# VHH binders against Thiamine-monophosphate kinase (thiL): the designs that were tried, part 38

Target 1, 333 residues: Thiamine-monophosphate kinase (thiL), of Prochlorococcus marinus (q7vei9)
Amino acid sequence: MLKEENTQEILHDLGEQEILNRLRKYMDYGQIDDDTALIKSYKKELIINTDMLVEDVHFSEITTNPNHIGWKAVATNLSDLACSGLEEVIGITVGLSAPSSTPWSWVDGVYTGIKAALNKFGGKLLGGDCSNGKQKTLCITALGTKGPLNLHRSNARPGDYLITSGPHGLSRLGLSLLLSDPITKSINVPNLLKEHAIKAHQEPQPPIKALQTLLKCKPYAMPWNAAATDSSDGLLEAIESLCRSSNCTAVVDHKNLPKHADWPSGKQWNDWCLEGGEDFELVVSLPPNWAKAWLKAMPCTKAIGRMKEGPAKAMWSNGETIQKAMDTKFEHF
Short names: E, the ipSAE of ESMFold2; O, the ipSAE of OpenDDE; V2, 0.75 times the mean of E and O plus 0.25 times the DockQ between their complexes.

## First folded at step 17 (VHH; framework vhh_7qbe_3)

Design dd3 (from cc4 with N108D; at its last look DockQ between E and O 0.56; V2 from the best seeds 0.00; counts 0 for: pae E 3.7 > 2)
Fold by ESMFold2, look of step 17:
Structure dd3 (fold): chain B 333 residues (1-333), chain A 120 residues (1-120)
Amino acid sequence: as target 1 above (333 residues)
Amino acid sequence: QLQLVESGGGLVQAGGSLRLSCTASGFTYDMGWFRQGPGKEREFVASISVSGGSTYYADSVKGRFTISRDNAKNTLYLQMNSLKSEDTAVYYCAAVYQWSTKLPKEYDYWGKGTRVTVSS
């Protein structure tokens, strides 16, 4: 089909006041005109976190568009809140830095994605700021109320079930498909897995529903205490983090790795399931009765192993230590 | 339960245009359009993600059909241009909580459909 010539308005030509005026539609009436947002919360603990999304680190135009970027920025923050026992999302603020040559349509797309995620998961766009900068960067601060569950990595106990809120490896596979990596071009990825993987990368789902169901499934007599972390840095890292913080051994069953139904067999695919990253699921350690209730109530959950007394390690059920297959860890510094 | 209601179907001559609408009782779902011709199975037409960032089209409609959504109005659209007799079908709006796909069995909610007839 014919496309329009490049006639997009750029941020330089609009200026800050017009940009803010256009952003008004993403906020409650009058909010854009205030330097601060008033939050009324006087009976509940509040939780807050900040994450950054940086061009060519967390997103690129090859793999995502502005709507995806805005969605992802919200989803990553909400995943962190979920792992702390989030009850309700209050809202977010957005710091945006971008070159003056950036088209308005890019900014509008980002905020469209932000609004879509807030509409789905809760909360409001409370405010923010825009600045000229050489690299596109989003800084999101998210605020929510904490529910009754004391959710902390150090709360795992021997005898607990180790459970994931969803399948792992999808986002990493999606990234490879979007980049047309030789590995994914040389294999037969089933169509449904391909579609799920790409969407998991572009529109990740924070584990809000899984957390809400976890709270509802708590047996009456069980304490409001459980261990969790998210798997944004990979499933194996999440499991090891639980082990380190709780001084427990995790015993993982090969047969119960949290794979997509069409996930291929083989070492590479097991490695991606364990180490892929950006899956934004809960990895939870629960007493047996609570675990069984949650597994029944949420079909996407999977029991992958048990916590046992022992050294702070992840082990296969045959007793061998689970070893990292990727020797180089990427860090910011 | 999410309720989906299609509208905008009708009779149009080949080469003409129609716009289908789907109004939802909630609009935080990935959405899609499917169609079913006489004696045929339901087939994928187009899908769009919650954010609007991901759109997909069947090869037979690429370049002629445009899917869009207005989350503020809880409405999904299918703009259908350059219509052909092969486009004659009942068009269904569908929704899934997580990710849309080309497979009808992956969708949890369906409208009752709207009829589109393209006269040759």
Scores: ipSAE 0.392, ipTM 0.772, lowest interface PAE 3.7, mean pLDDT 88
Fold by OpenDDE, look of step 17:
Structure dd3 (fold): chain B 333 residues (1-333), chain A 120 residues (1-120)
Amino acid sequence: as target 1 above (333 residues)
Amino acid sequence: QLQLVESGGGLVQAGGSLRLSCTASGFTYDMGWFRQGPGKEREFVASISVSGGSTYYADSVKGRFTISRDNAKNTLYLQMNSLKSEDTAVYYCAAVYQWSTKLPKEYDYWGKGTRVTVSS
């Protein structure tokens, strides 16, 4: 009797997207179609997000000190709130696990970083829990109030401009530099770019200012609806996410990729721009009038393409499919 | 408008130590120290991120100077050890809300400065 080794599916083989897809059955329809959960209260609408940071997955001793870990934890969560139309940050809760051998200085550093980020962007530490664990992990839940903007990925429409709030690929480059990656050593990266990249990786900024500017630029009498997400998982993933939710085709102009001014030339570097991840910029689909106003008001913004009627996919302006570079994607699993 | 007030400057002998302080009316900024010597341009000395996780130093002061901040006290510090005559300058505290590193033009707010004189 050949014991059919029931090859149990493992998370690594499924990948994050499939895992999330399977988890949909445990939630109300549409519950995870946005970057945050909306809670309707008597007086205010609340937006909530939960995000985890795990040692050797999201941070390491080589690349990120405790202060940075704390900062990143807050920034990541606030980025999700921002892309959902954040008005005001209320605060965060922190679940911390760490080995018992962990020095207090590490914990103190993490919370120092957390406090610094909250002081800058708003909100307070509301509470949390601590536990012994085999690995250092942070689970953060962020709470904010929703503003007047209705930002949903599904709001993208044919004819919209596809716009990003800033450059992409910096965090990935920063990581590479911090790891002394041979790839980055093979080229001459300007010192300013190096500093920017490393800082982007260690101390990312949620796109709250970009959101505020977006709000201010809304034309009079135009609906408050727009499509937005952040580029935490890469620019391409953000674009594809918009497409999936809205059932639109994104047409991206290769010449208009949101690159840093001193960004290296070449396919590899284009790939990092598209798929590097952890840039935490807004990726927005906007009607033309609103798009133009925002582009004018915020110089760091860049129109990278347009939305059109068609299948849910991203493509180049020349009609070619945007191919994902296998080796550059940050994997959560 | 953010106000920055430097203190701690004075006369010190070569090889000596001095600690500068900068009090800020707000403390959600990346902050730095710059200096301007006699007949010289204003130059970068050190900077520290709002989280305190990142510090930067000019090559000329690396290993001798330490920048730190106390967010609870809204105070920036510069510990200066092994002082040299070349360190004689007016030292300025600077702050920036947006991301910045070493360039004076990147900083939005400036103190009035405190004079440091190192005597041989």
Scores: ipSAE 0.644, ipTM 0.851, lowest interface PAE 0.7, mean pLDDT 91
ESMFold2 (binder alone), look of step 17: mean pLDDT 82; pTM 0.847

Design dd4 (from cc4 with T28Q N108D; at its last look DockQ between E and O 0.55; V2 from the best seeds 0.00; counts 0 for: pae E 3.5 > 2)
Fold by OpenDDE, look of step 17:
Structure dd4 (fold): chain B 333 residues (1-333), chain A 120 residues (1-120)
Amino acid sequence: as target 1 above (333 residues)
Amino acid sequence: QLQLVESGGGLVQAGGSLRLSCTASGFQYDMGWFRQGPGKEREFVASISVSGGSTYYADSVKGRFTISRDNAKNTLYLQMNSLKSEDTAVYYCAAVYQWSTKLPKEYDYWGKGTRVTVSS
C-alpha cells in the first residue's frame, strides 16, 4: 500500500495572494476587494483595517529600533485607511506578543513610537492585549471615519491617468543601506538620498496629506468616485491590483517612473522603484480633469501612465509586458 | 502657530556641562537644535525625529552632545558635555512637520534662542 504522501500544501508555496483568494470563501462577496472594510453605522461610516508586523519579516533589530517599530505599525495601517478615503483617524488597538525574556524597554519604545505617530496623524490608542509568544509580533487594528471620496480599486476606467503621490523605491534602498548590502556599496549614493531612504524605511509616512490634496482638487460636479490603493507591496503590485479589480489595462511609461531626483540609473534600480515595497504612496486612477488638477496642486505627484480597455494587466507603453524581477519581492510568506 | 521657548542657557567653564530645554506648544514635529556664534552663520547642532527613534548630530558635537525629547512634557532637550569655547553661541530650537535633516531652511518654526557662553 504505497502511502500516498499527501504533500500538504504549505503557505510558502501558495504565496500571499493565493492565500487571500482562498480566504474569500469565508467572507461575504467582495469583502476584501478594498484595502479596508466599510462599516455602516447610524451616524458615520467607518473604515477599518488590520495589519500585522512580525519580527524578522517586517522588522529586525538590525534595521528597526522599538520606536520605529511602533511608528511603522501605525503608519502602515493608516496608509490603508488613507487609500480608502479617510477623513479622521479614530484610533487603534494593539495586540502584542513577545517572549517573556523581552525587556520592558522594548515594549516602552514600541508604544512610544505608536503614540508619536498617533499624535502626528490623529487618533488614540483605544486598547489591546498582550501575550507571551515565541516571536515578537504586533497586530494593529485601525479605525477611521470615511470621508466623501469613494475610493475603490474597481473604480478605474479606461482613459484615466495613473498617478502616484510620491517617489518609490526609497524604503527598499533604505533597507539595503541599513543591512550594508554589497549592492548599495557598489555605487555612490548621495548623502541626501541615503538619509531619505533610511528614513523612509524606518519612519514611513502614510499618504494622508496626499489624500487631502486629492480631495481638494476634485473638480466641481465630478463624481466622488476614484480608484486608489497604496504601494505597500510595491508600485507594480499596486498597479496590478487596480487592473485586477477594474478589469482595465494599465499602460505605464518607463520614462515617467516615480524616481527620487538622485535615484541611481539602471535596471536593478528600476526594479526597486517598481517592486521595492513599503513606500506607502497613493497609487490612483483618475479621470483626466481631476488628474491634471491634482498634478498641478501637488508637485511630488507623478503621472506614470494611463488606463485603457483590455485585459487586467500592466504593460509598458512600448507594448511589452512588465516582468517581475524574481529576487526583489518582499514575501510575507 | 507653533510656539517654541528655549531655556537653560548661561555661562559655563570650559569642560563643563549644560542642559538646554525647549518647550513646544505642539509635539507632532521633528525637532532640532541650531546655534549661531558671533560673526558666524546659523549652523546645525542636532535633530530628533518625532518618534525619537532617529537622531542626527553635527560632527563638531558628536559624542559630546545628546538630543532627547519627552513627548509627555512637550519638551526637547540638549545635554551638552565637555563644552568648548567654540560652542559659545545662541542656541535655537526648531521644528518641522515634514521630514527634514540639517538645513535651517527646512524647518518651519523657530524659538527666540538661549545664549550659551563657554569661558576658557
Scores: ipSAE 0.730, ipTM 0.888, lowest interface PAE 0.6, mean pLDDT 91
Fold by ESMFold2, look of step 17:
Structure dd4 (fold): chain B 333 residues (1-333), chain A 120 residues (1-120)
Amino acid sequence: as target 1 above (333 residues)
Amino acid sequence: QLQLVESGGGLVQAGGSLRLSCTASGFQYDMGWFRQGPGKEREFVASISVSGGSTYYADSVKGRFTISRDNAKNTLYLQMNSLKSEDTAVYYCAAVYQWSTKLPKEYDYWGKGTRVTVSS
């Protein structure tokens, strides 16, 4: 039965004071009234990251709702912190710009998603600002403590295993399903894979658990160093980034691509696994003993190849360079 | 060990309403409701993601049931309206760490259930 609303609560009609009053429930008592957040002293190194999500660039109403947008904003920031060796999330700040005609329910949904992600992965909403603007934009700054792992893209060495923390291509498939893309309609995608793919796109999981397990698996005598990056811009880009920063070759067998158990066969599906993007998994280069321990301790991980001495590129095991099939590079300007 | 406790079941007349609650010892999970009538297999009713943004319903309950969650109270709800005799069942709360589905075997934690009886 259709219920029609003839009026909506929009930001213009509420005004700044009422908006701030409603946002109180997402913060610690009194925090919304302070211009700054007091952070208890830390004797550890801190890490910080800032990301922006912009309407029609990073999200749209077709594929996501406000809860998803808020969740994704936190998850993307936390994935960046994880790749720098995050120990604990301290919190985030939120800059929100939106048209005055925006419904309050949209803002409330965004903050509900933000709070849910913080509740799952750690940290508090430390503060932020809300302003009028033509385009919906979220600017998230995330703060955490650095743990003992020194994760750098340049730490890969010949002889290392190349490992992913989870399957790839799910977010791209989810996007295609949500848009009713002809390619996904022409193939019978199993229902379980559809459900996983859509959720991976709408509620991505930053690789916090994978990082924690990686730390626990470090051989005692080994240095606290490993090579890592995330796969937010695509698995192939992540692999190439490791190669460039470490001046070595990644050798991948196509049979070792990190596919979901129900992932279909075919070139398009391999291309999405390699280049789909927004998967937010760790891509790690590890010495063999550490790699073997991690693979055993965390079944979602997969060894996809080996690092070898050679030119800074990704190659198939037959020696051919892995060719980009999609235009996956993102440039803001 | 996550503990799930359902409440709110009981006897209700057809056409009536009932709200089930499920309290959890932790709330970082996708959650769902399942039900089982006498001599029937456990069937999916509804699920909700940890963010609250993704909800799913069995066709038999769409438009009549609403799933929701309150993370501050660690409580999952199922609002059941326009109840029918075929809604009579034991209702179970379930949780999974990542990505709820309609398949019972994908859920790691289960409550003991609460009985709903819809009389004519």
Scores: ipSAE 0.397, ipTM 0.769, lowest interface PAE 3.5, mean pLDDT 87
ESMFold2 (binder alone), look of step 17: mean pLDDT 84; pTM 0.860

Design dd5 (from cc4 with T28Q; at its last look DockQ between E and O 0.56; V2 from the best seeds 0.00; counts 0 for: pae E 2.7 > 2)
Fold by OpenDDE, look of step 17:
Structure dd5 (fold): chain B 333 residues (1-333), chain A 120 residues (1-120)
Amino acid sequence: as target 1 above (333 residues)
Amino acid sequence: QLQLVESGGGLVQAGGSLRLSCTASGFQYDMGWFRQGPGKEREFVASISVSGGSTYYADSVKGRFTISRDNAKNTLYLQMNSLKSEDTAVYYCAAVYQWSTKLPKEYNYWGKGTRVTVSS
């Protein structure tokens, strides 16, 4: 009797996207099609997001001190709220697990960072829980009110401009610098870029200001609907996400990638721009009039391409498929 | 408009210590210390991020000065040890909403300054 070794599928083999796809069956239809969940209440619409930070996955002692961990935890969650049309941050809850041997100074640092971020971006610490665990983890739930903008990935339309709110790849570069990666040692990175990159990685900024500017730039009598997501998982992933949800083709111009002014030239660095992750910029699909207004009002924005009718995919303007660089993927699993 | 008020300046002997304070009406900012000596341009001394997780120092003060912040008190500090005659200056507190590290032009808000005199 040949024991069919039931090779149990493991999460690593599935990947995050497949895991999420499989989890859809446990939720209402369309529940995870947006970056946040919408809760309708009698007085205000609420948006809610949950995100986890795990030691050696999302942060490490080498790259991120406790203050930074706390800051990043808040910033990441607020970024999701922002891309869903956030009006006001209400607050967050924090689930903390850590080994019992963890010094209080670490916990104090984390919460100091949390409080600092809330002070800057709004909201308050609403509560949470603490537990002993084998690994340091933070589970944060963020709550906010929804504004007038209806931002859904599915709202992308053929003819729209594809626009980012800022440069990409900085966080990845920052990580590389913090790790003293030979790749970054092989080139001369300007000091200003180094500082920007490291700060982007350690103290990311949710795109709340960008959202506010986007709102202000909406033309009169135009619908409040637009497509948006953030680039937490990389620019390319954000674009592809929009395409999948809207059933549109994104045509990206290689010459118009959202690079820092001093960004190094070369394929590797282009790959980091496209796939580096943790930049937390808005990636939006906008009708032409709205797009032009936003581009004019916010200089850090960049039109990187257009949406067209076609299969759900991203492609270069020359007709080639955008290939993912194998080695640069931040894997959650 | 953010208000910044420096205090703690005074006369100190070379080798001595002094602690400066800056009280801010808001504390959602990256903050820094600058100084302007006699006949010199305003120069960067130290800065600290809003989270407190990142600190930066001028080479001339590294190892001697410590920048810190108490967010609960809306107060920025500069602990100055091993003071030298070259440290004589008016010290200014500065704040910026968007990240800037070392350039005075990038800071949006400034205090009136506090005078530090180091006597040989």
Scores: ipSAE 0.762, ipTM 0.898, lowest interface PAE 0.6, mean pLDDT 91
Fold by ESMFold2, look of step 17:
Structure dd5 (fold): chain B 333 residues (1-333), chain A 120 residues (1-120)
Amino acid sequence: as target 1 above (333 residues)
Amino acid sequence: QLQLVESGGGLVQAGGSLRLSCTASGFQYDMGWFRQGPGKEREFVASISVSGGSTYYADSVKGRFTISRDNAKNTLYLQMNSLKSEDTAVYYCAAVYQWSTKLPKEYNYWGKGTRVTVSS
């Protein structure tokens, strides 16, 4: 049998020290040589988040490449920080597990995506760890300073506007397009929507600009409190989470669902808008004057409803409870 | 104010190669190359995402042109091989804050262009 020569470098052949040496270019000078990263003393509160991306659970080679994976890992963490009132990204640490047969180019691509996201949104690569494992896994811990806004899902009040920072359902459509699902072939999805949906799935944008604008347009007399959560598990879940945590009712106007301009009509498309995941937008409850200022300052935002007194649930404006339509039985255990 | 400066254009024989460069004052953007031939509208050539992970090409250049970026040097490249007379155009570097597309109207920042002439 002919032995196939492997011309690409794999992790087994490089070894840990060479891998760490190659990762040096993604860090500040000298950082790779230290066991810990020194963070200067802050007089501000710090916020921290950790998320994992696991092969065949959160990504696959069919839908993403290494650059996408690295980008997404940072973006998901930064979206979580944004929902907690992030002021400034300090940095991240990266835990990487991969089989020894993994090409170096895969690791290099992941870190290229990580660095690109940090360059865009702020922060440094502070350090991390690498390990041999059977399944590719990326664990990112992100650290930032908390700004003055107390942003918490329990802060919604009756009379608030319910606002999203961007359109929903795009990532779910992108996934279907990348998998060539028959349902997306049964209608003619407009080309611009296809392009946006695929990119929303592969290179999601955390809502950093939306948060920064929210802070800048706060009316002077209002307290530094607002309600928010992220929509990574879907828009409806985000709305229901706000309702549960604040003991309020959300009244959603069906015609104001946050759809892409070319979003098709129909039940399936509404279901994806409400319940598709990985959109990484802010879902915010704001007093009216602040809401109006934010909507004017950020064109991507949309008022989708109002908060009112009542049971902790989401309702349509006609009084009917919004019902889950999609199968959401994804659990890790 | 993002500034984009193209270079590398010139005269080349059909079948030849050129490499275009675009230097940027900031590089936190999805980037693309467009071109405008005589009497034609500006058309999409290629794009690359900020992470480098997503590249797209017009059918007319696929297999002949390669887009790449070096984020450390704030530089976008277009390697053009097997050039044809129909590739004659002014080539523009373009940038958008979020998610490049094939439509010129989706891009917010443009260079002044560099002229490529392919002689038969």
Scores: ipSAE 0.511, ipTM 0.824, lowest interface PAE 2.7, mean pLDDT 88
ESMFold2 (binder alone), look of step 17: mean pLDDT 82; pTM 0.846

Design dd6 (from cc4 with L103E N108D; at its last look DockQ between E and O 0.11; V2 from the best seeds 0.00; counts 0 for: pae O 17.0 > 2, placed apart)
Fold by ESMFold2, look of step 17:
Structure dd6 (fold): chain B 333 residues (1-333), chain A 120 residues (1-120)
Amino acid sequence: as target 1 above (333 residues)
Amino acid sequence: QLQLVESGGGLVQAGGSLRLSCTASGFTYDMGWFRQGPGKEREFVASISVSGGSTYYADSVKGRFTISRDNAKNTLYLQMNSLKSEDTAVYYCAAVYQWSTKEPKEYDYWGKGTRVTVSS
């Protein structure tokens, strides 16, 4: 039908009032009209997280479109809430800064993705603000209620099982495929793995189902605490974070790395599994009987090693310290 | 369980257009359209992610068919233009919780199908 380039509306031409008027369709209660959102009274502890997404730092048009950006923004915030023991998502606020030359279709796509993720995982769009700026930026604050489980990186103890909620490395492979990197051009990646990897990168799933299952399978006598973190910065970083916070050694079995069923063999592929990042899975340290219950209850989980007494570091089962092969940790300053 | 109901099939002349709809009892899934012609295996037609950001088409329909979704109405659409006799098939709506693919075995839920016949 219409080419977008020939009929493109930009934010300058619409103005703030028309932009806000168009955004009303994404609000459940029309709260975007007000400077504040009214939240019903809660008798439970609340958890709050804020993330900033910046163009060319956290997203680009090469690998994602606006719908993916909006989805990812919600998913990353909800992953952080899940790792803090989320019970129920209350909602989010969205601060948007973009150049006046930005097409309306970009903003509309972002909010479409935001609404789709909220509809799937819970919560409402509570409000937001928009401003002119030189760089496309999203600032999202997410609110939820805290459930009974006290998740904290410092709760790992020697003797625990180290478990992941799902496979790792998919998002990094997806990124490589979207960029047409030489290594993925020269290797025959199975079609199903290719499709899964691209979607894991563009439309990640926060680990809310994994958290809910973890709660349900807690043995009655166990305390309401466990060690967890997400793996958004990579599986190895998540493991090392648990070690540092708990003053324990993690002993990882290389044969039990949490790989996709069609994951290729080799050092490169092991490095991406350990260090690829943006996989948004839970990495959990649990006492053995809780670990066994969770592994049985949720097929995507995998026991990858054990926590032991020792210095705060990750080791292979042969005693060698696991060394970083990639720079997967991004620092802003 | 998720329920999928297709509608909009019928008889149409070659070169014509038809719009299929699929209503779902829940709409937080990646969705796809598949078809099965007489004596043929079920084949991929198009898919769309839950966010609406990822759409894919079989080569045979690219440029002629458009997949879309309206999450507020729990409805998936397939707009079929420039129809050809080889488009004659039963069209199935399908859903998967996390990631749509071109592989039918990856989909968890299926509708019963709606028949499209392209004459002449």
Scores: ipSAE 0.611, ipTM 0.859, lowest interface PAE 1.7, mean pLDDT 88
Fold by OpenDDE, look of step 17:
Structure dd6 (fold): chain B 333 residues (1-333), chain A 120 residues (1-120)
Amino acid sequence: as target 1 above (333 residues)
Amino acid sequence: QLQLVESGGGLVQAGGSLRLSCTASGFTYDMGWFRQGPGKEREFVASISVSGGSTYYADSVKGRFTISRDNAKNTLYLQMNSLKSEDTAVYYCAAVYQWSTKEPKEYDYWGKGTRVTVSS
């Protein structure tokens, strides 16, 4: 009787997307189809998001000081709220785990960063919990009120414009600079770009302003529905996410990638723009009239392509499939 | 709360050199040096960006003073050469904690200062 070695599946082999898919059975239908959960209360609709930061996964001592960890924790969660139509930030809760040997200065630094971010973007530290653990981890839950915009990834439609709220790849470049990566040493990066890149990585900005401008640019009598997500996992992932949820094909123009004005030329740098991650810009699918209005009102926005009828995938305008670069995959698991 | 601690001040003869240091308890963005002489108002001396790529100097110290930073050590430096009696002051370290595009730059944190005395 050949004991079928029940090769126990491990999370690494499944990947984040499959894990999430498997978790769907424990939730109401459609519950995780958005970046946030909607809670209906007597007075206001609330949006809520939970995100975790884990040492050596999401941050390290080499690239991220405690203040920046705290800032990033807030920024990441607020970005999710923003792409779901945030009106006002209420606040956050913080679950902290760290080894007992962790110096107080680390904790103090993290919370200082949290406070700084909340002071800038709004909201309060509402509470949380602390515990001893083997690894430093932060679990953040962010709460906000929902505005009039109904932003769901599934709202993308054929004929829509695909638009980003800003440049991509800056965070990845910042990381490279902070690590003194030989790749970035091989080129002459302008000082201003270096500063912007480092700032983008260490102090990411949720796209709240972009959201506000999007709202202001909505044409009269047009429905409040649009498709949006953020580019926390990279521009390509954001686009593909929209495609998966809406069952549309995204056609992207290679010439219209959302690059910084001083962005280096070359395949590697294009890859960083497309797949670098942690840029936290809005990626939206909008009907033509709304898209044009937004593009006009906000100069940092860029139309990068269009949505069409077809299978859920992203492709180049020349008909080729967009291939992911092997080395740049941020893996959560 | 971020703390800034200055060191390196002292008595020096005119024409001499001195190096000031400022250690921050954490990471900061732009940093700067200010000074306040006897009976004078606090004045700008030098500033440096987060990456170290941009530096600014007051006209009175340009060519004589050099500002630098080591982000790995969270330390700011001011190399002062060709010192003059007019450079006698308490020197203050300042740091930006929050990124701002506002001009003039507002510093969020200040050190307690280190005294520099230049004797003729």
Scores: ipSAE 0.000, ipTM 0.215, lowest interface PAE 17.0, mean pLDDT 88
ESMFold2 (binder alone), look of step 17: mean pLDDT 82; pTM 0.846

